# Designs tried in a protein design chat: VH-VL binders against FAD synthase (ribL). Part 27

Target 1, 153 residues: FAD synthase (ribL), of Halorubrum lacusprofundi (b9lsn4)
Amino acid sequence: MTRVVAQGTFDLLHPGHVHYLEDAATYGDELHAIVARRTNVTHKPAPILCAEQRRDMVAALTAVDEAHLGHPEDVFVPIQRLDPDVIVLGFDQHHDEADIAAALAERGIDCRVERASGRDPRYEDELLSSGDIVDRILKQRGSDCDGAREGQR
Below, E stands for the ipSAE of ESMFold2; O stands for the ipSAE of OpenDDE; V2 stands for 0.75 times the mean of E and O plus 0.25 times the DockQ between their complexes.

## First folded at step 13 (VH-VL; framework fv_fasinumab)

Design j5 (from b5 with light chain H91D N92Y S93N; at its last look DockQ between E and O 0.18; V2 from the best seeds 0.00; counts 0 for: pae E 16.5 > 2, placed apart)
Fold by OpenDDE, look of step 13:
Formats: sequence, structure tokens, C-alpha cells
Structure j5 (fold): chain C 153 residues (1-153), chain A 122 residues (1-122), chain B 107 residues (1-107)
Amino acid sequence: as target 1 above (153 residues)
Amino acid sequence: QVQLVQSGAEVKKPGASVKVSCKVSGYTLTELSIHWVRQAPGKGLEWMGGFDPYSGKTIYAQKFQGRVTMTEDTSTDTAYMELTSLRSEDTAVYYCATDYRWGKGDYYFDYWGQGTLVTVSS
Amino acid sequence: DIQMTQSPSSLSASAGDRVTITCRASQDIRNYLGWYQQKPGKAPKRLIYAASSLQSGVPSRFSGSGSGTEFTLTISSLQPEDLASYYCLQDYNYPLTFGQGTKVEIK
């Protein structure tokens, strides 16, 4: 049995996430998704949804056998627990495969590192990032919130 | 890192109740699973109960069921353990312990409070 | 309930010695076992999780092994600061259960 691990923030799930997880699932027999906590998210805005909600949503996906919350400080704690055969990085994740492989080796974890393929938009208006979704929401609904505040004054 | 600070030592009479607090810092209670472990003088560690992140429920050891209540105040990031109908055998150091919420299986005790001595004597 | 049988209850060894502590589970718990160190008057500290994973910051002289029902904690070279009681814990199923503990003394 080949165990696969995928990791991400998975905020405001979109088809890019689905593609990533489906691609990851092809590398083995069982896919475990690790959902990063807010404290683990650096170099980008904090997720809108809480980690538990994000986990539950990821767990509901057909490609995912189990979804887990990440460690608040050490990303390798869940990896060591799961003892996977393959770690699949997202297409746009900034981590270098060689760096991850070296870190795993240092920890005595025998796991290969792969990278999932990217996904092209299927629709002209398809949003494939959480940030873009947030921006769309603000653009379309942000004005409504301002109007409601003005009406209460 | 997570820090757990517990309330001070308590002296109680048999039949009384005690409520021990455990204040969390560094992370929120919603990110952690709080458990309680006690240790009688010169004895081993005994699990009392704690939060199960998988079921989302608090689970108690059968030995303490009906006599122990574990609660959380997320507004103050404080967990509580109340033990009623105290007996001399309940004399122990009580620890709160925690780990991050795993979702299906946890390690539970990466972080520990300093302990609270509860003495039950007539 | 899962019973954890820990042995020995106590041991005395010299600095530099290899020390081994064993825990047996009453049923298969896979790798859901942790080892904890407790120094006198202090709260326990986790040394090993998932049977063989070393906790961050723990010296490499500590190691855990085993799966299923038999587990061991090994100190490859005992140091004076290792004077403590050690406990195994299964977290496979509720109720969580500890071993009886092993008191390690230094000669």
C-alpha cells in the first residue's frame, strides 16, 4: 500500500485545489491531505476560513481518504506520523523538491517528493486562487457593506 | 510555543468539589486538544479525560464519569476541570496537557501545565 | 481498555550505559505510542511520539522502536541529567492509558 501526502491551506476551495488533490491521488493507493493552520501560513494573507472548516471541506472530496490539521509549528510532525511513501507538492508551492527531500532525509523519513501538475482555466471567468476569489467578493459585495454602514448612521 | 498555566494548589475536605483552571497562551483553545492527567504522590500518571478533535466531544475516563466535568472558555482561552465528591484518594497533582488538534488521532501531550496539587484531607 | 505493561519498574545504571525500557500493549496499537520523561517535581515531557519519532529538541541518544504490541525506549549512553521516571502512553484508543512507569537512577 502506497500512502500519499498532500499539503496546503485549502482556503475557499476552488477547482485548482481539486486538481491538485486528484493529481496527488494518482501517486498511490491512499491520499492524506494536511491542512495548514493559520500560523503556518506565511508570505500570504491569512486564510478566511478556520482550519477545521477547511479540513472538513477537504475531507469531503472524493480524491481524499483522510484530512488532517497541520502542526502549529512543525510541518514534519504530521508527515512523521503518517509515514508516507510520497509527498506531492502543489504546482505553485514555493518549496523546492530537493530541499524537502533533504529535510526528510535528515529526519530519517524514506519518502519521495513529487510535484503535481498545474491546471489551466477551463472557463474565462474561472477563479483558481483563494486570493482572486476574495478580490472578486470585495469588488462585488464590498460596496454593499459600505452602504449598509452608511444607512445605520 | 504553547504555554499552559494552571491555578494554584487547593486543600479540600472529603465530599467537597474542586475546580482547576488551565490558561492557554501562544495558541487558542480552538487549535488545541486539552486533556487532564493526574498523579498521586509517588504514583504513576493517570488519564482523566479530554477533548477528542475527531468527534468534537469531551471524553472522560470511566473511573471519573459522573464526577468530573471538563469545560472550556474560548473567550479567555481557559480550560477547566471540576471534580466533585472528593475523596482522600483524589489527592494528587493535576496536570492539563495539550497538543494540536490532529483530526484523527492525536499525540495529546506535547505541552504540559505546571501542575496543581489538590489535597483532600479531613 | 488497552492495558500498557511497562518494565522494569526501576533500574540503576552508570553514566555511559545503554538503557532499555519496554512497554507491552494488551492489543495492537500500531505506532500510537509515546514516551514521556518526568524529572522530580516537574511535569512530564514527551521524548518520542509515533513509537519512533524523536521529539524536537530531544537528544539523539534517545530512541524508540516497535510496533503493534511491543515497544522499547532506548538511551544509548545514559547521562546524569537523564535521572527521571519514564512512561509510555498509548493514544490508539480511548481511554488513553499510561504504563506504570520506570524510575531510572544513576550510579
Scores: ipSAE 0.170, ipTM 0.727, lowest interface PAE 2.4, mean pLDDT 90
Fold by ESMFold2, look of step 13:
Structure j5 (fold): chain C 153 residues (1-153), chain A 122 residues (1-122), chain B 107 residues (1-107)
Amino acid sequence: as target 1 above (153 residues)
Amino acid sequence: QVQLVQSGAEVKKPGASVKVSCKVSGYTLTELSIHWVRQAPGKGLEWMGGFDPYSGKTIYAQKFQGRVTMTEDTSTDTAYMELTSLRSEDTAVYYCATDYRWGKGDYYFDYWGQGTLVTVSS
Amino acid sequence: DIQMTQSPSSLSASAGDRVTITCRASQDIRNYLGWYQQKPGKAPKRLIYAASSLQSGVPSRFSGSGSGTEFTLTISSLQPEDLASYYCLQDYNYPLTFGQGTKVEIK
């Protein structure tokens, strides 16, 4: 049995997340997703949703066999304990394949590193990032309500 | 808030068996790995065994080989530890302890039951 | 089996003193080491996980350090309520093993 690991923040789910996990699933028989804890997200704004909710939503996706929370201290702990055959990185993830492979080798973890394909927008109104979803919400709910009331004085 | 509530103290004769229960509340037993630890009077902590979610099996400390059985009833969220062929050296406080199973963390023994005193005397 | 050797077995110190307890593993366990406090008559309580991470709600006077085979629990300023026995636990591999414990008394 070929065990695949994917990892990410998976904040507000969007079609990019689904594509990533579906592509990752093609590398093996079981897909395990590791959902980053807030303390592990340093390259972008903190996630909107709590880790447990994000994990539960990812676990519900058809492509995902199991979803796990990341380790608060050492991001490689769940990887070693799951003992995967393949780790699949997201298309745009900030990790470099060579750097990840080196970190795995340094820790004695025998695991292949792959990168998922990218996803182009398929619909003109499609949002493929959690940040864009947040921006859309603020534009449509925050500005209209506040601006209308204040601007009518 | 996870709580582990154990059955009450027991007095047993040598050669008898004891079955200690550990009821989980505030969380689902299937999301936890239940382990059993004992402490003889004036002594330290001793791991007896527990459920290993990675292998899907219960692992027993070799010292208790053939004398201990650990089971779970998910319909009542209750774990059990049965120790047979009791000896006076088995007099101890028995604790259930747990950590999250898959996906919550990789930390053992964040939560402990209050302990169950088992006294083995003739 | 991984043996955990904890020292000292007991100590007596004054309030305000710095206290150090050590735990040595018989093999490399990376950072899979926890520290537990057991007050008289009570169940153990986790203080430190992953060798150095402080459990939420534990006073900052407690700290853990080390990796591999040598680990240290430090109480920077001993308080009367710290009267307890302290145990290390390796959770690297089965069987899980505790150090023999350190009884801390306050003069």
Scores: ipSAE 0.000, ipTM 0.489, lowest interface PAE 16.5, mean pLDDT 84
ESMFold2 (binder alone), look of step 13: mean pLDDT 90; pTM 0.927

Design j6 (from b5 with heavy chain K104S; at its last look DockQ between E and O 0.04; V2 from the best seeds 0.00; counts 0 for: pae E 13.2 > 2, placed apart)
Fold by OpenDDE, look of step 13:
Structure j6 (fold): chain C 153 residues (1-153), chain A 122 residues (1-122), chain B 107 residues (1-107)
Amino acid sequence: as target 1 above (153 residues)
Amino acid sequence: QVQLVQSGAEVKKPGASVKVSCKVSGYTLTELSIHWVRQAPGKGLEWMGGFDPYSGKTIYAQKFQGRVTMTEDTSTDTAYMELTSLRSEDTAVYYCATDYRWGSGDYYFDYWGQGTLVTVSS
Amino acid sequence: DIQMTQSPSSLSASAGDRVTITCRASQDIRNYLGWYQQKPGKAPKRLIYAASSLQSGVPSRFSGSGSGTEFTLTISSLQPEDLASYYCLQHNSYPLTFGQGTKVEIK
């Protein structure tokens, strides 16, 4: 049995995430998704949803056999426990495959590193990033929040 | 939210081994730090060992070093505690415990198994 | 190893009484202390974490205080259902260590 690990923030799930996880699932028999905690998310805005909620949503996806919370400080802790055969990086994840491979080797984890394919929009106005979704929400609904606070005074 | 269900009571002879299981639900085993605590009849709680999420290693109390082995089967979400070379003094209720806030470094043990009585008698 | 000295070993009090249990650490454990209640024949239940944080669902009559080396569990008004043994636990460093316990009886 080949165990596959995918990891990510998975905030405000969109079709890009689904594609990533579906592609990841093709590399083995069992897909485990590791959902990063807020503390693991660097160099980008913090996720809107808490890690537990993100985990639950990811777990509900057909491609995912199990969803796990990441470690707040060390991404490799859950990986070590899962002992995967394959780690599949997201298409747009900034991790270097060689760096990950080296880190795994240092930890005695015999796991190959792959990268999932990207996904193109299938229709106009499809949003394939959490950031874009947030921006859309702010643009469309941001003005409504200012009005509701004035009415409760 | 987290549930720990342990295996049933055991009766063993001195010198024998016992292996207690702890099945987790609500969260996966990989998300938890499982620890083991025992309690002799009429006595207090005693920490035996457990998983340290920071080091990623299982740590044992020195008292049990060499006799206890804690293992996990992530495929079945079951943790195990095996104690060898049993003595009468090992007669106790054995608990698995965990904090689902994995990685916090704080072991508050907010979830406990129901306990497993292990009786060692000749 | 960090030794946890809990006192008293046992006490008997009436319903409505204020009850105080103390735990002393052999070294500074900051606020890495929990209090547990164990009723007869049951697994322990956490009452207090981080020395003074009340566990969700625990009655407000329970409170924890202290930091460093001295800690206190207080039951402001003892109830019959509070009949149990109570334990402190330090988790500042390995090995984790419990106090010896306090048996609370109701008169």
Scores: ipSAE 0.012, ipTM 0.567, lowest interface PAE 9.2, mean pLDDT 88
Fold by ESMFold2, look of step 13:
Structure j6 (fold): chain C 153 residues (1-153), chain A 122 residues (1-122), chain B 107 residues (1-107)
Amino acid sequence: as target 1 above (153 residues)
Amino acid sequence: QVQLVQSGAEVKKPGASVKVSCKVSGYTLTELSIHWVRQAPGKGLEWMGGFDPYSGKTIYAQKFQGRVTMTEDTSTDTAYMELTSLRSEDTAVYYCATDYRWGSGDYYFDYWGQGTLVTVSS
Amino acid sequence: DIQMTQSPSSLSASAGDRVTITCRASQDIRNYLGWYQQKPGKAPKRLIYAASSLQSGVPSRFSGSGSGTEFTLTISSLQPEDLASYYCLQHNSYPLTFGQGTKVEIK
């Protein structure tokens, strides 16, 4: 059996997340998703949802066989425990495949590194980021305007 | 909220060494990737090196290899940068800067220390 | 090493002017480009990440654009408090490299 790992924040789920995980699943027989903890997320705005909720939502996706929380201190701990055959990077993930492969090899993790394809928008006004979803919610239901919001009139 | 507090200004002679500290609060040091950036008077910013969570190693800019060592003391949540064989050209403000360890893989320096002036004069 | 060429090296503009600063990378860095503001005597502050995303708390008169090898920071209406030096940083690959900086003066 071929074990695949994918990793991400997976805050407010959107079609980009689903595409990434479905594409990652094609690389093997079991897909394990590692959900980043709040302390693992770099200085972008903090995730809206707690890590346990995000993990549970990811675990419910058909493409995902198991979902795991990331380690609060060492990003390699869940990867070492899972000992995957393939790690699939997100399309826009910063580090090059070769850099990740070298880091894994240094730790004795014999693992192929691949990168998922990107998802083009398929529908007018489709949102493919958690940030865009938050922005849409704030425009339509902003918390600073109690007593007057669209859709409530 | 991450805060980075650096040690005070230092005056050194050529040939000496300097060790600048960067104390982390608001998070534990092991959750962060600490980098060091310097700026000579009237000059731009220059990356010196930092911890790369993907390789698990500290990467040094080639210009400083052999002269710089970056270490961490997790018991005090303090990072250190030591620069040896100082020259007058090493006169600069030295900054520590950070992002979170592997979660999104972004190396955005959103948090910076206040800077430490190191003056090297004969 | 990826060289970041920043232009201009300095400029002087009046309050209300539109200011444009350009960084060119010697090779494709995708969108792994940040813009930083440094006021005299202070540590740098990030304005823009991922080439075009505005950092929370940064005034909307700042914007970033570009991808690949050419990037632009724009200040749509210069304010007196924008007197600073501005730097781009690529973080696509090591070594991390800054542009040489652009000093913005208010005349």
Scores: ipSAE 0.000, ipTM 0.547, lowest interface PAE 13.2, mean pLDDT 84
ESMFold2 (binder alone), look of step 13: mean pLDDT 91; pTM 0.936

Design j7 (from b5 with heavy chain G50Y Y100F, light chain A50S S53T; at its last look DockQ between E and O 0.03; V2 from the best seeds 0.00; counts 0 for: pae E 11.8 > 2, placed apart)
Fold by ESMFold2, look of step 13:
Structure j7 (fold): chain C 153 residues (1-153), chain A 122 residues (1-122), chain B 107 residues (1-107)
Amino acid sequence: as target 1 above (153 residues)
Amino acid sequence: QVQLVQSGAEVKKPGASVKVSCKVSGYTLTELSIHWVRQAPGKGLEWMGYFDPYSGKTIYAQKFQGRVTMTEDTSTDTAYMELTSLRSEDTAVYYCATDFRWGKGDYYFDYWGQGTLVTVSS
Amino acid sequence: DIQMTQSPSSLSASAGDRVTITCRASQDIRNYLGWYQQKPGKAPKRLIYSASTLQSGVPSRFSGSGSGTEFTLTISSLQPEDLASYYCLQHNSYPLTFGQGTKVEIK
């Protein structure tokens, strides 16, 4: 049995998330998704939804066999526990495959590192990021809470 | 990890122009606004303005209106600040700093570049 | 423009001392205030956002309080590595404005 791990924030789900997980699932027999805790989301706004809710939504996706919460400090801890055969990175994830492979090797994890294909927009007004969904909500339903940006709406 | 790497130090004469670059890695520039902040030697921090990548709009502090231009090139993930008609009081370290476009204030200036010293002397 | 008046402009304290730095805004800025630390020769680093929320990875000896027009940064037990200049920043409205800074030295 070939075990695959995918990892991400998976906040407000969108077709990009679904594509990533579907593509990751093609690398093996069993796909495990690791849902990042808010303390591990450092390169963009904190997620809107709590980790448990995000995990439950991801677990409901057809491509996902199991979904797990990430470790609050070290993203590799759940990977060690799962001991996967393949880790699939998201198409736009910044980390170099070699850097991830080195970190895995330091932790004694012997697995292949792959990167998922990208998903092009299929509809004129399709939103493929949680940030874009938040922006759409704020444009259509938003109240003033940013102060300095009030004049931009 | 977001990193901002700025261009090297510049020495300019009064009346010249300078263009400082800020290369962003670890995130796509289209989801970030880059603010520019300067600090004269021995002085405090002074906000200069920013470029909003979503709307394409800029907002500049009044004292720099007409002399500053802030742009971003998403194909190279590089932000630029150009200051013209330089004078000795423009001698400062110029920093770029991040802002997430939708951040609601939670992410103002999370990450800073290393700074670029611009010296204006006759 | 919103003027930020920061005090004191400098202070000298012993390791272990409790240190407070204040910023006063010329108009109500709600909680749209951040605190930044700048060590000599380095770029600033954010300590506090939304007036009182501690940035991840910042030691718990730092805290922020206040809303409206008066704000305080507190270091509960000053450490040698806290030697720096500290700045408040308001982001209630453009132009964004910093306080003039507080240089903290350890005696």
Scores: ipSAE 0.000, ipTM 0.503, lowest interface PAE 11.8, mean pLDDT 86
Fold by OpenDDE, look of step 13:
Structure j7 (fold): chain C 153 residues (1-153), chain A 122 residues (1-122), chain B 107 residues (1-107)
Amino acid sequence: as target 1 above (153 residues)
Amino acid sequence: QVQLVQSGAEVKKPGASVKVSCKVSGYTLTELSIHWVRQAPGKGLEWMGYFDPYSGKTIYAQKFQGRVTMTEDTSTDTAYMELTSLRSEDTAVYYCATDFRWGKGDYYFDYWGQGTLVTVSS
Amino acid sequence: DIQMTQSPSSLSASAGDRVTITCRASQDIRNYLGWYQQKPGKAPKRLIYSASTLQSGVPSRFSGSGSGTEFTLTISSLQPEDLASYYCLQHNSYPLTFGQGTKVEIK
């Protein structure tokens, strides 16, 4: 049995996440998703949703066999526990495959590193990032907050 | 760093109940899974069970079913283990053990309380 | 329930000796095995998890091997501070079960 690991924040799930996980699932027999905790997310804005909610949503996806929370202090602890055969990086994740491979080797983990394919928008106005979704929400609903303040004057 | 501090030693009579507490610090209780393990004097380790706050369900070893209740108070970051109908054989050091919540059913015990001696004697 | 049979129950060895403790599972538990050290009067401490992964801060003289039903904890060079009881734990399925333990004495 080939165990595959995918990792991410998975905030405000969108079709890009689904594509990533579906592609990751093709690399083995069992896909485990590791959902980053807020403390693990340092290179981008904090997720909107709590880690548990994000995990539950990821776990509900057909391509995912099991979803896990990341370790708050060490991103390699879940990987070591799962002992995967393949780690699949997201298309736009900033980590270098060689760097990850080296880090795994240093820890004695025999795991190959792959990268998932990207997804192009399939229809007009499709949003494929959590950030874009947030921006859209602010644009559409942010003005409603201003209108409510004007009505109370 | 996660720290577990348990309540003090207890002396009980047969038939009585005991409730041991385990206070968590460093992280919140909601981030951890608390298991209970006991050890009779000069004997090995025995897993008792745990409360899964995610599902709201408890999983106890069959040996303790009907006599043990494991609960959590998130407002005080404290876990509790209550054992009723105490017997002399229940004399043991009781430990709370924990790890960060990460996956369903996969728990490791990275952190341990200092233990609580419960003595059951007539 | 999964039975964990640990051997030996006790051993006495000299400092510098190689020590091996074995744990056998009654069914396949894959790599869902941990090893714990318990010194007298202290709480257990995890040494190994996932059958072969060394816990952070644990000396490299400790190692774990095995998968499926047969597992081994090895101390490559026994030190005086290694005087303790050692336990294997399976967490493949509930109820979690420990081995009966191995008491290691230093000559």
Scores: ipSAE 0.523, ipTM 0.835, lowest interface PAE 1.0, mean pLDDT 92
ESMFold2 (binder alone), look of step 13: mean pLDDT 89; pTM 0.923

Design j8 (from b5 with heavy chain L32Y; at its last look DockQ between E and O 0.15; V2 from the best seeds 0.00; counts 0 for: pae E 15.7 > 2, placed apart)
Fold by ESMFold2, look of step 13:
Structure j8 (fold): chain C 153 residues (1-153), chain A 122 residues (1-122), chain B 107 residues (1-107)
Amino acid sequence: as target 1 above (153 residues)
Amino acid sequence: QVQLVQSGAEVKKPGASVKVSCKVSGYTLTEYSIHWVRQAPGKGLEWMGGFDPYSGKTIYAQKFQGRVTMTEDTSTDTAYMELTSLRSEDTAVYYCATDYRWGKGDYYFDYWGQGTLVTVSS
Amino acid sequence: DIQMTQSPSSLSASAGDRVTITCRASQDIRNYLGWYQQKPGKAPKRLIYAASSLQSGVPSRFSGSGSGTEFTLTISSLQPEDLASYYCLQHNSYPLTFGQGTKVEIK
């Protein structure tokens, strides 16, 4: 049995997340997804949704065998617990594969590091990031006063 | 930040029972397994039992089987350890300690309660 | 049951000394070993998990090494605040078992 780990924030789910997890699942027999806690999301805006809700949504995806919350203090603890054969990085994740492999080796984790393929947009108005979804919401619903309130006739 | 707060010290006679509580805050009890560890005065640490996320069952150290019950109340995020038929050698500080509940059955006692002294004397 | 033999049972060292504490498992426990520090009157605190991984907030003078059956906790430069008892814990198999402890004193 080949155990695969994928890791991410998985805030507002979108087709990019689904593609990543589907592609990661092809590397083995079990896919375990680790959902980052807010305290571990330091390189981008804090997630909108709480970690438990994000984990539950990821767990509902057909590609995912199990979804787990990240450790509040050390992001490598869940990886060590799962003892995976493969960790699959997201297409857009800014991690050097060699540096990740070195960090895993230093922690005693013997694991192959792979990177998922990217997802091409399939239709014009498709949003493939949580940030784009937030921007769309703010553009369309971000204020309740968008008309002139002048009594002109 | 996970914190474990235990109930206060107890003084018991031989043959009695004690029930120690451990309230979890910071995250929910459903995220963490609670294990119980005791320490007799001047002695080392001794594991008593805890929830095994792999089997989904509570495992008790053989020494305590039949005398110890460990339960959880998720509505109050409180774990309990009850030890019956107390003996003088059960005098100890009783700790609750956490492990991450979900995932492989690895046990990492990363958070500990402050300890509850149980004194068994005639 | 897996027996953890910890040595020494006590030691006394000067500030600045390198200190080593060992645990030997009666059978292979891979890297499923943690190191804990207990200061007098306090609950234990985890220093090392997975045999060699440093817990966040723990000073880098602490390090762990080993796998299989032989494990070592090293304090590279002993400080006065390191006065404590130290324990290893195997969590490879039930029952979970601690080493008997090592009391470290500063002379």
Scores: ipSAE 0.000, ipTM 0.511, lowest interface PAE 15.7, mean pLDDT 84
Fold by OpenDDE, look of step 13:
Structure j8 (fold): chain C 153 residues (1-153), chain A 122 residues (1-122), chain B 107 residues (1-107)
Amino acid sequence: as target 1 above (153 residues)
Amino acid sequence: QVQLVQSGAEVKKPGASVKVSCKVSGYTLTEYSIHWVRQAPGKGLEWMGGFDPYSGKTIYAQKFQGRVTMTEDTSTDTAYMELTSLRSEDTAVYYCATDYRWGKGDYYFDYWGQGTLVTVSS
Amino acid sequence: DIQMTQSPSSLSASAGDRVTITCRASQDIRNYLGWYQQKPGKAPKRLIYAASSLQSGVPSRFSGSGSGTEFTLTISSLQPEDLASYYCLQHNSYPLTFGQGTKVEIK
């Protein structure tokens, strides 16, 4: 049995996430998703949704066998627990495969590192990032919040 | 590194209640699942209950249902275990134990409090 | 409830000896088993998680094996500092349950 691990923030799930996880699932028999905590997210804005909610949503996806919460500090704790055969990085994740491989080797984890393919938009208005979704929401609904406050004055 | 510090020893009479505290430091309580384990003198470890991060509910061992209440104060990062209607058989060291919130059915007690001795005697 | 049967209840061995402790589950618990060491007057400490993974900082003389219903903790070369009680814990399902414990004494 080949165990696969995918990692991400998975905030405001979109088709890009689905593609990533589906692609990751092709590398083995069982896919485990690790959902990063807010404290682990340093290169982008903090997620909108709490880690538990993000986990639940990821767990509901057909490609995912189990979803786990990441460690508050050490990203390798869940990896060590899962002892995967394959770690699949997201297409746009900034981590270098060689760096991850070296880190795993240093920890005595025998795991190969792969990278998932990217996904092209299928629709003109398709949003494939959490940030873009947030921006869309603010643009469309941000004005409504301002109007409601003015009406209560 | 996570540390758990428990309240001091208690001496209670039968029928009384005891409330033991467990303060988490190093990380926030919301990042960890607190469980309670007790050990009678010269006996083994017994799980009492704890927080399930998957369901978001506190689960109690059936043996203690109706008599035990586990609560958390996130503002002070302190967990509490209250046991009522104390009996002599409740004399034990009570431990809080914790793991970071992982997933369904997966609890590794990486960190333990120092224990709280509760003595129930007439 | 899942019952954990641990054996032996106690053992005495010499320094350098190989020591084996067994834990049997009443049903399949996969690899959701941990081994804990408890020294006298101290809180338990985890040695093994996921049935066979060594906790960081634990000496390599400790090892765990097994899956499903049969599990083993092995000390390849018993040391004086290993005097303690050892417990298995299943966390496959609620209620969580410990083995009865094994008291290890050093001759």
Scores: ipSAE 0.487, ipTM 0.822, lowest interface PAE 1.2, mean pLDDT 91
ESMFold2 (binder alone), look of step 13: mean pLDDT 90; pTM 0.929

